# Designs tried in a protein design chat: VHH binders against q8rxe9. Part 10

Target 1, 356 residues: q8rxe9
Amino acid sequence: SVATDDTSPSVKKRVVSGVQPTGSVHLGNYLGAIKNWVALQDTYETLFIIVDHHAITLPYDTRQLGKATTDTAALYLACGIDVSKASVFVQSHVPAHVELMWLLCSSTPIGWLQKMIQFKEKSRKEGVENASVGLFTYPDLMTADILLYQSDFVPVGEDQKQHIELAREIAQRVNHLYGGKKWKKLGGRGGSLFKIPEPLIPQAGARVMSLTDGLSKMSKSAPSDQSRINLLDSKDLIVDKIKRCKTDSFAGLEFDNAERPECNNLLSIYQIVSGKKKEEVMEECKDMSWGTFKPLLADALIEHLSPIQARYQEIIAEPEYLDKILSEGADRAEELGAVTMRNMYQAMGYYQRRRY
Key: E = the ipSAE of ESMFold2; O = the ipSAE of OpenDDE; V2 = 0.75 times the mean of E and O plus 0.25 times the DockQ between their complexes.

## First folded at step 1 (VHH)

Design g3 (framework vhh_enristomig; at its last look DockQ between E and O 0.02; V2 from the best seeds 0.00; counts 0 for: pae O 14.0 > 2, placed apart)
Fold by ESMFold2, look of step 14:
Structure g3 (fold): chain B 356 residues (1-356), chain A 118 residues (1-118)
Amino acid sequence: as target 1 above (356 residues)
Amino acid sequence: EVQLLESGGGEVQPGGSLRLSCAASGFTFSDYAISWYRQAPGKQREWVSTIYSGGSTNYAESVKGRFTISRDNAKNTLYLQMSSLRAEDTAVYYCAAWDYSSLEYDYWGQGTLVTVKP
């Protein structure tokens, strides 16, 4: 039943989620995280930010960034973002992100940034000498994305263990340095300039493994496209990939046998995309050969993905409508951030331009 | 030093209700997100619900609408109100504290058994 009283609407907590403009999504991304992130819009006021400024901190193709940005937005909308509940916008369309980033830099010790970049460089085996200043200052931009909107929550994954901690430390430091009595003396409200964001601890979605190795997670960075199902793969390609996926020589099909990681993975995918209970799948499939099961799995995948693909095609075919969604999202974001920016400039002692 | 002590488990008929408690000591309870997990015999441990330090809640789909998580920061106590219990809810239930600084579940309780009679 509807929980909200029409005479006293509740104040929803706000979630901010950054989305890299990659232009593509595979089944593992979708089932493991994106589906659950889109669903946050049902509980929280949600902002999905296509973070194009973050994308330029690494080598990129200037001819492709715009297209990757719009493709990414279209994919996330196709995955179920409801624009009446959530805002979708491009980071660079809201200048306040970079404006706040600069202000936050005055409160960020250089050693904190160096430690963050050294961790990232260790993973890539490249020296700091090859990193851009943009990559070096990236943590302040991420912090600005979060704090600009007075965010309550930021969804976190394993690879973001240190990033939200830094944003919380910067927020606390700025509140201490510029808030409270100091801010009141400058004519301000006093108190905290920033809400201290909390990590939103995800219930991990489905753990989907590679089609070529049942012990490795499905990944967009794997060398072979055969290892993954992309959300936009054609029907024929899905059939071909399932036909060629790694299996075993055991008779029958079963869940939860450690010697059969591929069998467990493929049955788990079938269960999820078919919407059937585990017991129902076991009864249906236990005596099947791989030759019988693979067409069943491929058909279930096609049926599950077709609505998403159709919605994506509708969106990309109407560029003016997509532009309108992104523009309206940016307008809403600018309005939300304007109060934060005014307060920051006041608390830091800036003379504000007088509009006549 | 740090302790999480679950209680309130027991036997219940299908469709019945139970209220679990988790008493916390040795840390600043209000600064932590606290979760319930459960582990059925022969299964891996699974997430049930989380209540965040700011008071918002989140639930696994299998328990949404049947279970309610809450916290009393003045008493350093976490609760799980379970209703419409089913056989598949039979498990040992654990509380766990999420450390926002380390981004890990630093502390786990010893568990309390819930049995839903067949």
Scores: ipSAE 0.000, ipTM 0.236, lowest interface PAE 13.4, mean pLDDT 83
Fold by OpenDDE, look of step 14:
Structure g3 (fold): chain B 356 residues (1-356), chain A 118 residues (1-118)
Amino acid sequence: as target 1 above (356 residues)
Amino acid sequence: EVQLLESGGGEVQPGGSLRLSCAASGFTFSDYAISWYRQAPGKQREWVSTIYSGGSTNYAESVKGRFTISRDNAKNTLYLQMSSLRAEDTAVYYCAAWDYSSLEYDYWGQGTLVTVKP
């Protein structure tokens, strides 16, 4: 009777998230995602991915992808991701992402993907007929990213809710099609092949909008760099971008006014980077002019980003260190994913390779 | 029957070194990520280090740079080389094998006591 020592530490639930290495990480990525990830590391088993397969679904510079990937990884660390607590790795370094995607694609009705809002929006720019199959199947890849690691939770913004819902539906469908008794008959354990992931929605203050359009999310795909603060922007550039950011002609400053989306955005940014409470910011800024507030915001941003920039420089100065971290992260990811893939291949009736 | 047996514990002075071993049997050792945990008196069990099946390693921040985890798959043995030991390292050290399917440690040893005191 192997005394099941009941004192086994409760297994932490698993969280998976990632950012595309398209250009420079901007303030929206940081405040909306990465900053929140740091807090999750103590509570959850966290996997943070640089999702470079996603980056190629739209036009990109082949000469810059590698650098963007390493920069993104470095910024993860610079922002406070702790490799002792989390696994950081590059998506393309783990082949199982694409393998699983293929399997999931076989179980995803085309009609489900046709309904995705992001595809519709992104394909409008290029024309639907010219949109790549990669762009179209993007949500299946994302689903693979999540399900490969049997994720309990996925931090997502509002714009990704539809994709998470899709991932859940796909997981349920696959469990139904191949799991349970069917899987057991094939020699498997039976039951569910995938956990159904739950969205972890950040607090409302985490959505950062464009500096040039308060109704649009800050985005790397925006044509003008003036629309965003990049984490690695110089002090002078930050000052200039904030100086030139779009503002309204209303007196005073206020939160939560639909007629003043830029004001709400800038105040929200200030709140987050200053670490102040919303009420404190309201009281401090309510009677300020834009001429007074913009410099204040710029200074707060510079102060907040300076340590990140400094740490980033240290990390990129040691490329071997970063490579080691990414390699170790990928190894961990491969091990976790290997179980999922084995189960999937078995459940789907594949001839299993025997290793001699 | 699956067994994990820790050894190598003892009393050591601050700044000293100690090497722990964990002998494994009854399962395919090479396929498992294996971890060291420790539990100090009156404290909760805490993670120390993991070595994955592929050979990659991870460490708690408190032991990083001082402890080295390694494995010999031919001997089905896990090791923990401890250096620059501190009083706060005093604990019973356990080895555990992680099962990726169950997402839990299925196997635990009985532990070996490490005491760091002047």
Scores: ipSAE 0.000, ipTM 0.204, lowest interface PAE 14.0, mean pLDDT 90
Fold by ESMFold2-Fast, scan of step 1:
Structure g3 (fold): chain B 356 residues (1-356), chain A 118 residues (1-118)
Amino acid sequence: as target 1 above (356 residues)
Amino acid sequence: EVQLLESGGGEVQPGGSLRLSCAASGFTFSDYAISWYRQAPGKQREWVSTIYSGGSTNYAESVKGRFTISRDNAKNTLYLQMSSLRAEDTAVYYCAAWDYSSLEYDYWGQGTLVTVKP
């Protein structure tokens, strides 16, 4: 009997995830992030952040931001986030996010930020001079969201992997510049200031594509509402959207055919909302026509989303309770982040304020 | 020198109560999140509860409503008040101090045995 590497002690690791307060959540956000994040609550210490500071980096409606924040929080809770196992809070209720962001900005080379997708797209469309400093630097804020809480893992869709890689590079750089013997010489512990986070990409639901274009990711920004299923869509609307979704002329249904991106997308959605394994779905659906499959998919979506819609209505009917949950979550987050901030200020050599 | 020293373990009847203590020295206790872990005979070590530097708490599902974690920063002491004890709670209980800047628990205690007799 040979010695095998054992991880016998169960140490609960931390997972952090953030979502913008859009007031609506589409199926892609839900299946790609929220549903998988909910499943992690039994295994990990989980923190869920409503990132309202990120919402202001692009044009927005000041009359809707507050309501969108609370509507989004209610949707996350309706999706199964359990406040007895997880913290749910609003980013702007914890000032340490912005404090850490500023410290990280001072250590982030401009060239690293110029590579980020949103800045590149905005710059190409409107010119560099018309992009905000907030849009340019928001990846440092996303990094602060993660590093403030010493996150082990970040659940992420494939298209957000770039942000996690940036967070890893920034953490490594800060650890090199301020950690180790340098920190110990200033009276600190030494070692690393930040844990290096790992992306957690789920096997199913990593990418959900547009109902009108299987090559484009499902997005709130797409001009046609027909391209997406929203969590609060009525039963009739779900049926209509699925009836009108793009199909092909091939016989039968299959995964992983590059000539059939819509087929792969719709089968993937069915697999996830039905709870079936990929092999089970393929056996069930291999000889189906679109006329047979589309009603099956619509029924599965309705069955999956109806309980979520019911929970959402219950939560928004009690705004005082929702406010209490968000406040308690913010208090907990602030206490966790305060340790990281004290260590950063110490390692960076700041004169720290004493409070009397 | 850094130390975490657990005490308060012993034998107790089912439904009984017991209070564990963990005395800390050699580090700034108030800056650390401190956790209770336990290991039952023949099983892997499992997390029980954590209290953060500001006083926020978290609990394993199996102990919610029965155990209460608390801290006294002036005394550099962590507590675990255990009530409604079950045979399944029989384990060696460890305290562990974690600096958020570390990838590992910085300090572990030697443990204290709790036996719930049927």
Scores: ipSAE 0.000, ipTM 0.127, lowest interface PAE 18.9, mean pLDDT 82
ESMFold2 (binder alone), look of step 14: mean pLDDT 82; pTM 0.824

Design g4 (framework vhh_3k1k_2; at its last look DockQ between E and O 0.10; V2 from the best seeds 0.00; counts 0 for: pae E 13.8 > 2, grease 26.9 > 24.2, placed apart)
Fold by ESMFold2-Fast, scan of step 1:
Structure g4 (fold): chain B 356 residues (1-356), chain A 119 residues (1-119)
Amino acid sequence: as target 1 above (356 residues)
Amino acid sequence: QVQLVESGGALVQPGGSLRLSCAASGFTFSDYYMRWYRQAPGKEREWVAGISSSGGSTSYEDSVKGRFTISRDDARNTVYLQMNSLKPEDTAVYYCAAGWEYLSSYDYWGQGTQVTVSS
């Protein structure tokens, strides 16, 4: 059974996705996740949040945060997020995120947060005394990002599975403590304050492995930039990275040979960016040397990424356009979140300020 | 379309070994926690083993710990259950499930594969 809410019934369910303001996106994230997230906007009412408040919970460069925020927004737009179908906004432009987080903190037992992976890892490396309150409480902020908008679904990646479970438990606890007859007695609707968000099972995405180790997933956290293709890598850099990528000494090229993980990875990348079927790639490439294949792969990557890079440059060249998009997205988010905040303050018994 | 297809079930003598496989399609396999469950006739379905999306964390029901090993091959979208030192009490239909570590209520389930341990 679904929880009761105050929003008007809609055929289109809502999905909320948060993205870190890294300023960069690599090929693995693009092919494996972002393309699937972009497709969600055709089926769901989608809210894409640039989560700059999360970015400050670990050491960061104050000179880069603003640029990374706008660069990340421009990259997602360049990858296919359509502002006529989706809202894109910056978390810090909607104060309700941190307001709700503070209210949720009052309902979150310390023991629940101590189990979270990121806090445990940081405290193990630096000691509990050196972990910030922000790092300890960031799961409540992530919960606020979801619950503020009465999200029906949350797309799940590896790092978010534990947070989705926590968000569900917090929502259930708050509904129990403040909802129902207690809320109705205070002049409210009664019932549930929050929809219990459901995880959205992603459709199969491309699995892209490291250019330096075919057994390791391509990752932003890998020490060497040579291990990844970034979406904004120049043509010369793409060519250089592919020339330097790890290969083997086998004759010919093939998929699905466990002794050739780099071969499988590079052929898979070529298949996806060229738009060809696996059988077509096998026939084309079966007798190729690495010296023949590497230029072919580099050319296919350049051809695929050039439209994305061109769109990114167009967006960045018009900072007022990007600012307007982010401002309009924030206005929409603020309007949606205001309903949830009014209901929370009412149910919790707050004296609410009136504007005359 | 999410699909999980188990294979490898067979009749085996006590003390024997079997390896079960579960082939997954229709979702990003590498992002999901994978589980094995079993159900014997007249009993409730019970959890057997689990493996994290990274493969770095595994967990087992007490009665199978030290005898069973769960593993995954993300390149082949397959999870495995290696069963050693099989006992008659291990006789059950074995099910593969895909979901989240802490939220099993929304798991996707396979059709199951029959394992019989008998002399």
Scores: ipSAE 0.000, ipTM 0.130, lowest interface PAE 15.3, mean pLDDT 83
Fold by ESMFold2, look of step 14:
Structure g4 (fold): chain B 356 residues (1-356), chain A 119 residues (1-119)
Amino acid sequence: as target 1 above (356 residues)
Amino acid sequence: QVQLVESGGALVQPGGSLRLSCAASGFTFSDYYMRWYRQAPGKEREWVAGISSSGGSTSYEDSVKGRFTISRDDARNTVYLQMNSLKPEDTAVYYCAAGWEYLSSYDYWGQGTQVTVSS
């Protein structure tokens, strides 16, 4: 009558994050999002899914998908995923994602999918007739990633809160069609077949800008590698990139001057990687020249990134260890998903297998 | 093909109100979520507000929450941004965007409409 039983302190909320199998991470990705996503493992039950099935919905290099998948896993582990707190696994290692996708597709009005694919293909100026069925049904795969684990939250930026709207609508529709008291007789909590996921806005990540343009976000797609620090850049390359980065002709260093976007960016990076408070950075750096500050920033970056790089190299050097982590993560995810799939099949009236 | 046209930007005094409109064509408007962004001089573009395809879910950037209201009129293929209690910091070019996928660069953007809040 005061707090519901489903809010007990011993029950952690679950967060699911899809992780693209890109094989690489730059400082902007890391400080802007990944660091905060990894930190969610301290508060929530977290699942980090390397979403390799998503990669095949568009043209891709078959020779590189496997390597990109394992490199991505290794990078995210090196960024601080603690396997005692979180699960890391490859989407295709848990077949239930595709099983649930099929069941969700059977309940998803075709018009809901058409709006997504029509807009996406118009952006690329190709007709919808040339889109693959995989691309067309991609929203149901995304929804399966979320719902399979009864996820409470999906991390998103503020500007994209609505990105999970279709997943929420599909969940509501499935709950209407098959859920309610039938689900509760299966031993479920909450009385619905699926939880309705909510967007989670993690604490603000750093807004890390290009090293060549303080008004543009750091980006993998920028034409020059000089515009970004990659997590795996060598010490010498980090020094070179910081030495060459765009600065200004103003004296001293300061935060929050709109005419000095590069200064604000570089001081902000320094603050974050050094772990210092803004006031401490202001006092330390206010009278520095760029020639004094740049080596300081480079050293702070190297010091911050070196443990990540060392951990990455350890993981890549031991492929059996990485395989074990991913296999154990997939086993945990399979156990969670099996509960959901059993309940979904039962709610939909399937004849369920009892003996092998 | 796809076209988004913003209108309603003007010069207004602090504390004033404006309603921005974004007329959409070239797609089935009722199928898409709509967003407003803004870009002040010397700043990066920032998200302001979003509304679901059904109109049942809205969201706002913290600094505009309670002052701005996003809405849609599917019969007119138009999304609106009602801006109340305007502040000088709201001065920007406001852009309408239509899209679906959070990680997609496939969103369509309008040309923008200038809002200026000054005495």
Scores: ipSAE 0.000, ipTM 0.262, lowest interface PAE 13.8, mean pLDDT 81
Fold by OpenDDE, look of step 14:
Structure g4 (fold): chain B 356 residues (1-356), chain A 119 residues (1-119)
Amino acid sequence: as target 1 above (356 residues)
Amino acid sequence: QVQLVESGGALVQPGGSLRLSCAASGFTFSDYYMRWYRQAPGKEREWVAGISSSGGSTSYEDSVKGRFTISRDDARNTVYLQMNSLKPEDTAVYYCAAGWEYLSSYDYWGQGTQVTVSS
């Protein structure tokens, strides 16, 4: 009795993530997300999206959105995203994102969205009454981004944790409302319409803080460019920004001191870009002055970013190459999304278009 | 005032079972994602299990999958953690947390209940 080891090739789990093309990708986006994505490509089926529909939920420059989109895509590749392993595409190139969002909106209680911290924070400046519906429904779009592709895992930063939980809840609700026997009665396969995605929490230290405020995350929305290192910053600009970054008056350098958030941030950045262990960095830097450490950090940043910048320039110099990559990525995404959408329209009882 | 009160912690033998309870008050319990955390001596607090507001979605740390079950009773404003096949490495203070955020500082926390697994 030959035990046929039916090692059915374990279907790789699917990971979906993305970055908004708002301005330039900064060090926080890279170290907190993109760099980690590179490692995920070997283990998972990965889809990396430039989420330009999200970018328009806040004030933006219409003249720059296109360039920002292509730049972000180029930087994905420059940072090590491999198109042979991953699909890279632009959100707006796949209409199903918005279609699914609409369907999900119908199943999302308004009270769930009203609890979102990001909305409250982002609307605070303009007043809640002046905040756009787009901003308010932002989490539903994000949910669509995730569920459209039946994602198993979603790498998320700290600021997106609540949205992932919402996405999980929405998925469960939709499965309950329209899935199972109800769907089967409509001619579908029945069962779950969506996988329930799980968050991938980045490693401790991947949260890069502002150069001007160690208690705030590095952000594109920060008014001062001095608060962030952009991946495409010149060497001189990197040196200048690090030189001018906020520091404290304490002697020596140390990790994990709540009274020294800037110190912790800068050391963490140095640790990551140098590839050194935390213990090594502590030993190396414990007795350094800021005058000694800042140049060291700047040099390490320059060394780390230079290859990325070089590769970026190569990619941008070949626009047809980038266009092809994005097109192929979008095609793949459309194919995957089409199945989800078909199921959803069926389960929700839509009159289906017959193609003759 | 928001309150979370854990109960059910005890000394048990390896292979034993415990059921922890967390009673919530001072907020709309049904609207919140509920979680259990644990902290062993000398270790960082770690997430153990979570359950969505609807109760339809649950998640577990890998080390407790298949052994632990999280559930909730919204009528009683209580979340439970059924712990089966307990191991010495499960020894910790177990905390209940309420909030929308996954591993957020904005969660409400209980005082914890001690679980000790020892032969």
Scores: ipSAE 0.009, ipTM 0.231, lowest interface PAE 11.0, mean pLDDT 89
ESMFold2 (binder alone), look of step 14: mean pLDDT 85; pTM 0.863

